# Ledger of designs, part 3: VH-VL binders against Cytochrome b561 and DOMON domain-containing protein At2g04850

Target 1, 131 residues: Cytochrome b561 and DOMON domain-containing protein At2g04850, of Arabidopsis thaliana (Mouse-ear cress) (q9sj74r43to173)
Amino acid sequence: QQASIAWTYHPHNATLDLCFFGTFISPSGWVGWGINPDSPAQMTGSRVLIAFPDPNSGQLILLPYVLDSSVKLQKGPLLSRPLDLVRLSSSSASLYGGKMATIRNGASVQIYASVKLSSNNTKIHHVWNRG

## First folded at step 1 (VH-VL)

Design d6 (framework fv_diridavumab)
Fold by ESMFold2-Fast, scan of step 1:
Structure d6 (fold): chain C 131 residues (1-131), chain A 122 residues (1-122), chain B 111 residues (1-111)
Amino acid sequence: as target 1 above (131 residues)
Amino acid sequence: EVQLVESGAEVKKPGSSVKVSCKASGDTFSSYAISWVRQAPGQGPEWMGGIIPIFDTAKYAPKFQGRVTITADDFAGTVYMELSSLRSEDTAMYYCARELYGSGSYYPFDYWGKGTTVTVSS
Amino acid sequence: QSVLTQPPSVSAAPGQKVTISCSGSSSNIGNNFVSWYQQLPGTAPKLLIYDNNKRPSGIPDRFSGSKSGTSATLGITGLQTGDEANYYCGTWDSSLSAHYVFGGGTKLTVL
């Protein structure tokens, strides 16, 4: 299924607001979206938001990961590991209120996120994947 | 299962600040947003704000912007709510409550802490 | 003032049915899911209904919810004395960058 993204840059606080739309390929799968600040267009080194259903409750869980040499993504369900998490700084209060991920039509998900950037360069390379 | 353990009762003088804590179990801290809701004696609940701990992203109700600060300490697994410039009308029960972030509507406040009584008197 | 309007009280006898209304606007109920909370004396509120009409595990089917336009309704059938409590509706308000709002509350007295 298609994936899409919308974003708005806020120059006063160097913050990028994002809305990513993706589709799971299976009910127990995951969808990830991310950006690599050091090596654009490579998954390794990316700061990634990964959405997946809790196997016990079916509720959508959204977690940030840093994909480096110590972090491996599995086939099928992704198990959260707090030691692999990186806090994402956000200056935008407007993204709170349950907008980090939303299930639509069962297999579809929307992810809202705010990312602080070190520069005003709007030529941002993002990556996404699913499993 | 789900644990939201709030700090003990506080008695404060007008003009001071109070900082209430809410310790969340690992899954709740890492996978849910945590909100603060207060209830003055005989009144209904009032949402103050909330935070997504792993993103360090806080949101405040318009009434409390400028006077409330919500923070998270991921090492301690704890969320804090600090309210400044206390007045007698801030006397209330203060609850922390969890919400599944990203789903918006699936579990708005499905588990609540026991509540912390804050009394502002001279 | 409360952004969502509820009747302050309602009463009925055991075994009867009651409905509690919650009225809002397009920025809150009209555009978002509604939840209902039950608060017994001396306790924290408890989630009773979410996503307009769904029940959490452990909530009996005599509790129901519905939403139409900018209003929501909580229905309770087969009233029991243990249902005597305050009931609050709640939802997100999309105005002012989104924030959560509760109704003013309805005290249910079981005669």
Scores: ipSAE 0.007, ipTM 0.541, lowest interface PAE 10.6, mean pLDDT 71

Design d7 (framework fv_diridavumab)
Fold by ESMFold2-Fast, scan of step 1:
Structure d7 (fold): chain C 131 residues (1-131), chain A 122 residues (1-122), chain B 111 residues (1-111)
Amino acid sequence: as target 1 above (131 residues)
Amino acid sequence: EVQLVESGAEVKKPGSSVKVSCKASGGTFSSYAISWVRQAPGQGPEWMGGIIPMFGTAKYAPKFQGRVTITADDFAGTVYMELSSLRSEDTAMYYCARDQGYDILTGYFDYWGKGTTVTVSS
Amino acid sequence: QSVLTQPPSVSAAPGQKVTISCSGSSSNIGDNYVSWYQQLPGTAPKLLIYDNNERPSGIPDRFSGSKSGTSATLGITGLQTGDEANYYCGTWDSSLSAEVVFGGGTKLTVL
């Protein structure tokens, strides 16, 4: 399973531009990428972007969420659906800032996002999963 | 209603460059991604690349990487495609076309411009 | 050479059914959604089918798409003289340098 990430930090406005590359299990599955700014060893509390195809159009939809503490601990592929996650706010440590985009390449997806970082926390651990 | 209006026909010398424009109207400019597709006489379509104007993010087909540049001017509502080091084989009709949505390149195109003829001759 | 193979031509009489094939590999059709385009003489291509079998609004249901393995087909029933055109399939070619690829085209002649 290949996944990779590239980023560029802009200190003048404390933003992180990033590009995540991931793969779907199937063309109709989902891929999620996120960061947990507070607790690097756990997914609960992570700010995530979930990409999945609209059932009617097949067009990729990109939705921001935060993983709720009520979500049961999981191993392997993330099985939580969007309904099990809490929608992200536009806080200073959010995956969705002013910019986000996706590029669909069949089984592969590229997620572009800009993240506004808190001046108090420059250490960010990322997570990704698929289903 | 989405309308894509392309710039006029161009005649160029080998070794020069050409810049074609595509003005988008009908909906907000940042509400869709734009690709460039060319078609040589008697041939099928060939994808050159695309851009998500909202983010200025472009992706190019490997064949054109290094020769093509796709840019967007959000204020003008216009996408540009510049092709350099022109050869006679670049003689073709050049189309701009919309991918569905504003934050993704889906690889299928629901609205097309009428095309710009580019002729490369000595 | 085109990476997606289509027959160069097909023909049928009005009212008949035709199918146009599009053959690829696991890295393109096998792994990705297929779209189909109609191109009338002197015009830009027009989207007929996306995501293997979906029709945009305004496309009549006599046009249909399907995909099996590394091949896709476009079906046209109740053939009309206005259907005479070139037809192209298209899809992503899945790789690190992923790109959109098209078939070489099929000229449909209505006899």
Scores: ipSAE 0.005, ipTM 0.530, lowest interface PAE 13.2, mean pLDDT 72

Design d8 (framework fv_diridavumab)
Fold by ESMFold2-Fast, scan of step 1:
Structure d8 (fold): chain C 131 residues (1-131), chain A 123 residues (1-123), chain B 111 residues (1-111)
Amino acid sequence: as target 1 above (131 residues)
Amino acid sequence: EVQLVESGAEVKKPGSSVKVSCKASGGTFSDYAISWVRQAPGQGPEWMGGIIPIFGTAKYAPKFQGRVTITADDFAGTVYMELSSLRSEDTAMYYCARGYEDYVWGSYSFDYWGKGTTVTVSS
Amino acid sequence: QSVLTQPPSVSAAPGQKVTISCSGSSSNIGNNYVSWYQQLPGTAPKLLIYDNNKRPSGIPDRFSGSKSGTSATLGITGLQTGDEANYYCGAWDSSLSAYVVFGGGTKLTVL
């Protein structure tokens, strides 16, 4: 299925609020999203968010992880749309550290995160994969 | 300079648990991932898992999942590895190691190593 | 048990060149970076090579690395008595999730 991103930039604190939308391949699979400033090989040192269901409880776990060249990353166009925070917050959610959340709707998952950027209007290359 | 100081040698009985500590000093504790790598006598190194101290997030090698727990005490600058349900094949030297050139866990190489903690499992 | 395959031993005379091989599969060496470690008796491993062919600060040019397909090679030129040690290769394995795998080691004897 299709993957998309919604985002809002806040220049007063150089923060990018985003929500990645993806779909699990299987009930025990994972979905990952990350920021790559250049290419997938240059993600070393960059944080990636991976969402997967806990096999014992079925609840989504969201972990920060570093992806490297061992993981095949998908490059492709992502649909962009305005972030609807009200709808996002009214869905079922799992929070990590108050700055990240993952929300499940059937086989679909939404990963919400806030990222601080080092410079205004920085170009960011997004990568995602699932397994 | 960066220094990783591990706890002292342990002698344990089969079925018990062991908890080894690794205290990081000289900077970078919060900036880098810390991994645990063991080496049985006459064998090569075996990666057990690692942790991102600032998040408390750990990842384990499949062979150790369910038996190993890696935790961090950011205030004390210390990472712990607890291995449960010990058996004779767990007799090994246990090292803590820092990831190379990476701030976040996922490093593919280890640039600083502790001296190792000997764990002996015998009845 | 090791995932990556190395010859158990290799030997050469002082001043000679020696190579140590490391064989894996597409899920590890084939698609990922290779690192090499030197372990002197009674000590922890020391990083020699990272990112297939790069040296950390302080590692002499006598040590080199290369990778071709699913195999990697550590080269040591101008062998010295102090090079007598065990050598291990390491790489990420991406089969289900990223984790680190090591070779079984090669004992280098300087005759």
Scores: ipSAE 0.000, ipTM 0.512, lowest interface PAE 14.0, mean pLDDT 71

Design d9 (framework fv_diridavumab)
Fold by ESMFold2-Fast, scan of step 1:
Structure d9 (fold): chain C 131 residues (1-131), chain A 121 residues (1-121), chain B 111 residues (1-111)
Amino acid sequence: as target 1 above (131 residues)
Amino acid sequence: EVQLVESGAEVKKPGSSVKVSCKASGGTFSSYAISWVRQAPGQGPEWMGGIIPIFGSAKYAPKFQGRVTITADDFAGTVYMELSSLRSEDTAMYYCARDTWELHYYYMDVWGKGTTVTVSS
Amino acid sequence: QSVLTQPPSVSAAPGQKVTISCSGSSSNIGYNYVSWYQQLPGTAPKLLIYDNNKRPSGIPDRFSGSKSGTSATLGITGLQTGDEANYYCGTWDSSLSTYVVFGGGTKLTVL
């Protein structure tokens, strides 16, 4: 498997610190991961973070979504800090170029985020996908 | 420098359907969310729905659920809005607009020039 | 009826200041960021303010925004005749059945 996640739960303030490591399968693709903090076995209510390269600048764009029976756009109420660190692995260098920025096949990304949980639930169910 | 180019004006009969297109120029829809907003003469804007092209899923305002379909053709860089069972009250300007992708910001920063749809018998 | 309530019209003289209010509820303005749009006659809406109080490139600093509780305000100083337009507030509604909502609009007349 070409994805991993490291997390630390802080019960004092009900926050979950995450570091997601994923690998792109196409130069202009995306990587996504998510959790459902309220109902671990259900798709409805999942918080998803999607990463993809901006075609004009080559910078990675990070977005939170909440899934229901149809996808809806909203800011992530569970995020307690902005996503401020995207780091590419030195072993999987990326090529960025021009208006149609691309990332090489096999390039990897690390995403750091903090998520505010509504309860002291320590069971986190994680999903991963890419396209 | 992304521009949204909408298809031309339409004149339709009651009971028919209309399909309006919105094409990205200077960018692609795989990196953006697109909303459809209509405005009847002399009235304010009304959100109809939107799509996240990379998900392939659309969300609709309840008023239009069952009559509107929003689709994306990422290969062509085009988003479509089809409204069925047209009535005279659907006469309006139809806009596509780009939604922001950022964590805490949901706003429409780039708008098409609008497509006039007239429904008359 | 609009989900967000705006005064239907406001008027002021050139050089004066004007404020346009936008009232909502805890499920929309109370929880989410507010944007403002300017629509000149015969044109598409144009983004004036996003994230409650930020201006896009090219929008003069005469335009400002603020939010308090379930209400938001658009401020315009140094009014010019070119500011005559309809102004709309917009936000997300966190209720299950509505995702994007706009105010009914305010017609600004510069006398």
Scores: ipSAE 0.006, ipTM 0.525, lowest interface PAE 12.6, mean pLDDT 69

Design e1 (framework fv_enfortumab)
Fold by ESMFold2-Fast, scan of step 1:
Structure e1 (fold): chain C 131 residues (1-131), chain A 122 residues (1-122), chain B 107 residues (1-107)
Amino acid sequence: as target 1 above (131 residues)
Amino acid sequence: EVQLVESGGGLVQPGGSLRLSCAASGFTFSSYAMNWVRQAPGKGLEWVSYISGSGGSTYYADSVKGRFTISRDNAKNSLSLQMNSLRDEDTAVYYCAKDLYYDSSGYPFDYWGQGTTVTVSS
Amino acid sequence: DIQMTQSPSSVSASVGDRVTITCRASQGISSWLAWYQQKPGKAPKFLIYAASSLQSGVPSRFSGSGSGTDFTLTISSLQPEDFATYYCQQANSFPYTFGGGTKVEIK
C-alpha cells in the first residue's frame, strides 16, 4: 500500500485523532496527507500534514496547516493557517540522532496527530500525495 | 484521563485455567488495539497478545498460542484474557496495555494498567 | 522472531551523570522501537517511540537515537527520579519483543 489513514472523532471534546502512513519515493521528497471535514474531496479547507526531510540536517519536518482558498501545492508557497493541534508526533522507517529523522528512498513514515476541530459536523475525505 | 484496571489474577494449579479482565475508561475503547504484556518475578517484560479495536484481528506469542485467548467487549469497555493449560512459566504480573493509535500494528503502548498477579504452582 | 539485546544489564551512576543504554535488534526494524521506564512495584511508563520521539511530559534530558538495528537511549543529566529499569521494544512485526532491561542504580 502507498498510503493509509486511520482516524477517530471524539464529539464530546471535538477532537480528531489521526494516523497517516506513507512512503517516500526519494530521499529529498515529501509526503502529505489531508482531510477536509467540511467539504469531502475539496482541497480548500483541508487539514494537512506535510512531512519532508530538511536537506541540511535530515530532520523530519512536519507542517500542520489548514489550506487557504489560494493554496498552491506543487511549485509555490503554501498559503495556509496553523492548525489548533493537540498532539503531533512522527515515526519513520529511518531515524538518526535524537529527535532527528533521516529519510531514504522507499522509507515509510507514520504521522500521529490529534487536532481540535471548531465544529462537530464532520464529514471526512482523506487524500495523500508525494513528490 | 485514561485508566486501565486489571483483575482476575490469583493462585492456580498447573493445568488449571484463569480469566483476566481489564476495565478501560477515559478514551474511546473500541477505537484502539489492546495488548497483554507479562513480567515474571525478577524478570523482564514479555509481550503476550494483541487484539484490534474491532476484535477482528488477534496475535499471540508462540509460548501461549493455543492456550490463551484474547477477547474484548466494546459495549462494556472490557478486555479479557482466557488462560488455559497453565504452566509454571506463566507465573507473572499481567499488564493490560493500550496502543497509541487506532487499529494498527507497530504502535507503542502509551498507557498501562497496574497489573494483576498470576501464580501457577503445585 | 526478532531478538532485542539490551546492554548493559545494570549501570551504577550518580546524580548529574550522563547515562547511555543500547539496544540491538537481530534484524532490521527501521525505527519501530519504543523505550519504557519501570520503577520498582510499578507498571512501565512510556517514554519514547519511533526510536527518537519523546512522549509529551517526559523530561528533555531523555533522548533516543538510532535506526535499523542499533538504538540508544541517553539520559543527559541523571536525576534522583530516574533510577529505574529501562526497556526497549520492537514493534516492527509480531511477535513484539522487548530487550532484557537495563537497571540504572545509584552509586
Scores: ipSAE 0.000, ipTM 0.515, lowest interface PAE 16.4, mean pLDDT 72

Design e10 (framework fv_enfortumab)
Fold by ESMFold2-Fast, scan of step 1:
Structure e10 (fold): chain C 131 residues (1-131), chain A 123 residues (1-123), chain B 107 residues (1-107)
Amino acid sequence: as target 1 above (131 residues)
Amino acid sequence: EVQLVESGGGLVQPGGSLRLSCAASGFTFSSYSMNWVRQAPGKGLEWVSYISTSGSYIYYADSVKGRFTISRDNAKNSLSLQMNSLRDEDTAVYYCARDTYYYGSGSYAFDIWGQGTTVTVSS
Amino acid sequence: DIQMTQSPSSVSASVGDRVTITCRASQGIGSWLAWYQQKPGKAPKFLIYAASSLQSGVPSRFSGSGSGTDFTLTISSLQPEDFATYYCQQGYSFPYTFGGGTKVEIK
């Protein structure tokens, strides 16, 4: 399988804990996963996590963003706001500011994150892609 | 004290039905995914079924698909497994297990297990 | 389905011995691997998560290693309470699968 996702929702504090597993198309490619917790089936407002290897070091970089209404995923730069994430307890090698982690295993990547959801919203639409 | 207690096991003839229950205490049951795992006499562990925190995502082993139904009642802190069309090969000790995700480490693990309840399917 | 193969099926060992148990996945599972210990007549006990992370309260003589497809559980100096059956389990994808178990028994 080229992608899978697992999550645990904590209703008392509206936190979604997730792990996304994806595979790269190429050694220098990217893998992305996203949800829109506020507006199902809409790209605007989606929380996205994009993983890609740093061209200089080869180490994995993870970018968490909220897609702005003026932004589309194009060949140019992505203009977005940082994702507001709950802090993770982690000892992984690719910990990102204590709020998320990523691990690369060959052509595969695992993305771990905690996302605060809007109260009373139990419907979540997710997407993933790679390039 | 964090605890899971199974009940409902017994002796049943092939084609019969049993309902297993798992009572959770000492933790916020609604915050954890739950699993059923079984072990036939003298054999290894076999995963049976998974249910997510809300009950929205449910998975079964192929060997029980269409015959077993997992469910949960978060208000009562209980997990259930309805077993229909039982076969000799369903004879096993059935364990209830809590599914805990370890953030930043990359793993789900069954960190709390019940004592097990014995199901014997015999003609 | 992801098949988990454990080797050996059993090993006879003495107190103080270094014991190594291997677990192989039929496809890549990253570090989504847990290890359990089961004593006769008892429920399994959680030992290790994420292939190498020791659960609180588990003695430091236990260690796990590996990623992708090949994983190892090591007991650096076997103690009398360590005679048990050990199982690996992948949590990468459904269906979850266990290895066949490795019985560590007295020589």
Scores: ipSAE 0.000, ipTM 0.536, lowest interface PAE 14.3, mean pLDDT 74

Design e11 (framework fv_enfortumab)
Fold by ESMFold2-Fast, scan of step 1:
Structure e11 (fold): chain C 131 residues (1-131), chain A 124 residues (1-124), chain B 107 residues (1-107)
Amino acid sequence: as target 1 above (131 residues)
Amino acid sequence: EVQLVESGGGLVQPGGSLRLSCAASGFTFSDYSMNWVRQAPGKGLEWVSYISSSGSTIYYADSVKGRFTISRDNAKNSLSLQMNSLRDEDTAVYYCAREVWDSSGYYHDAFDIWGQGTTVTVSS
Amino acid sequence: DIQMTQSPSSVSASVGDRVTITCRASQGISSYLAWYQQKPGKAPKFLIYAASSLQSGVPSRFSGSGSGTDFTLTISSLQPEDFATYYCQQANSYPLTFGGGTKVEIK
């Protein structure tokens, strides 16, 4: 039903600290957040984080993706990207990597991430979607 | 070859200081959160400190808060631990360790690559 | 802090034996548990994450099970290179904590 992003930019090391907040449409749904540091307002080339509950265990799964030129969501290699990713768990109370209240009843999810930005483009544009 | 190499350990008197370094090679250092883990002679493993891949988030074990400072230099592929006001109970082998991420980008808060360790002896 | 208790502290075994090591968390940690192997004078080696997921390159004779508070590492047929100390580690929340270790030694 709603989504928000909080961020803090650190010019010294060109790092953007992010907190994504969203809600699921259904218990088996997903929520995604994305940033395109190269071309604001374009989906293609966006670095996105997708969150969804594992059908078998109910634990939150967080997957990083890069949208290619075909405008299809595809999983990119994480090791080639400057991202801090965090673990999410329905039973965990950890605030280091993320927080989740409950996913069983269309619950809220919070994802914390740090993104390294190119010093040549400090303009940020965020997008979100759910399914 | 993915490798972590520690240096800077040695013998120091109680109240003294040491700076440990960890040199990373064979992977994109700036993509990984890093940790220091120590092991006292004949004892088990004890987590010491965490630093996120960007360096913006830092955590310490209660036993070292206010005395130890973790830092990283992503341009030099290096991790550091500045240790001040050293105590007998800080005597240990200190390992730098890389946090594991799988190919899907799921973070596990566990350590897949470890350095060889550097020995710190605090002797009165 | 989450306390991790391993049992036994040591076990004597022969090559070919089935070895079971137990780890208990003082509070629920879901499946966020890792296992490590350490040989004398060496750094720990990563074996298992998420309680039961075997790290690439680790022999299939190693397996992990459990969830919540009770976890088990099993070596189905002990080999000479498996004599080592094994540690569990909770990955649920900071500070990260390790079990006290279980030494698997030659009978």
Scores: ipSAE 0.000, ipTM 0.538, lowest interface PAE 14.3, mean pLDDT 72

Design e12 (framework fv_enfortumab)
Fold by ESMFold2-Fast, scan of step 1:
Structure e12 (fold): chain C 131 residues (1-131), chain A 122 residues (1-122), chain B 107 residues (1-107)
Amino acid sequence: as target 1 above (131 residues)
Amino acid sequence: EVQLVESGGGLVQPGGSLRLSCAASGFTFSSYAMNWVRQAPGKGLEWVSYISGSGDSTYYADSVKGRFTISRDNAKNSLSLQMNSLRDEDTAVYYCAKGEYVWGSYPHFDYWGQGTTVTVSS
Amino acid sequence: DIQMTQSPSSVSASVGDRVTITCRASQSISTWLAWYQQKPGKAPKFLIYAASSLQSGVPSRFSGSGSGTDFTLTISSLQPEDFATYYCQQYESYPWTFGGGTKVEIK
């Protein structure tokens, strides 16, 4: 499978621990996962974690972004604004932390994140993409 | 609309210290990574330092690592570079530069300040 | 570090000329290359990103091309305001590195 997600919910503190699995299209490509607290299933406006390999060192880099309205999905790079995960908040969620691990000899990545849910609403809209 | 204004440059002796500042306006400062890029007299551009929007991640060129410290105050829309143990080779115009992240790659610099001159000489 | 080699170091040209500047990366950077223009005594100005995409407000006489290791900046019909030094910059990999610059001078 090109992408999958697993989660564990902790009701005592209203947090979701998430693990997203994605596969790179190319060795220099990227894989992203995130949530859009304001709109369902839209990439624009999403708070995302983007993983990509550093071609000089071979190490994976994981960066948090917010996607703005200047999105060029098929032609050239997507422009975004970096954000601290700890400071993201919405009516539904606050995103805390992020880490990753490579699998399949660098062809795939697992991204781990924790989401704190608002007191009585557990609905979160997930987005993912790759390039 | 976007404006970056540097200050704090001057003449300093080798081994001395200077603190550069950059005042930002016209954009949501805390949402963007900021950088310092320098240019020695008659030479090309050299990236010096990076700080994430939150201030939690910093990176430095090998030539300045351990001597320079980048920081930001998001409440004041201000970027700083503390420069210690200055050397002749640090003589340059220092530019404050705004990052514009591209998905899946390192940032390029979409806006630059006018620069502040640092001269290290005895 | 990825080394960026720019050539020529200078070129003499007349208004109306086609000017081509080249930039070579020591390893593949895909299309993650930006071009900047710097006039004497001024800060650099952002021209092109992703090797070939013009920044808003940049005249259409500027174009970029290339991928992998070999890149070019072309000015199709040089204007008086185009006399400047041009720099390429890779943003594929930290640390971010610039080419040495190409000065476009009046013939």
Scores: ipSAE 0.007, ipTM 0.523, lowest interface PAE 10.5, mean pLDDT 75

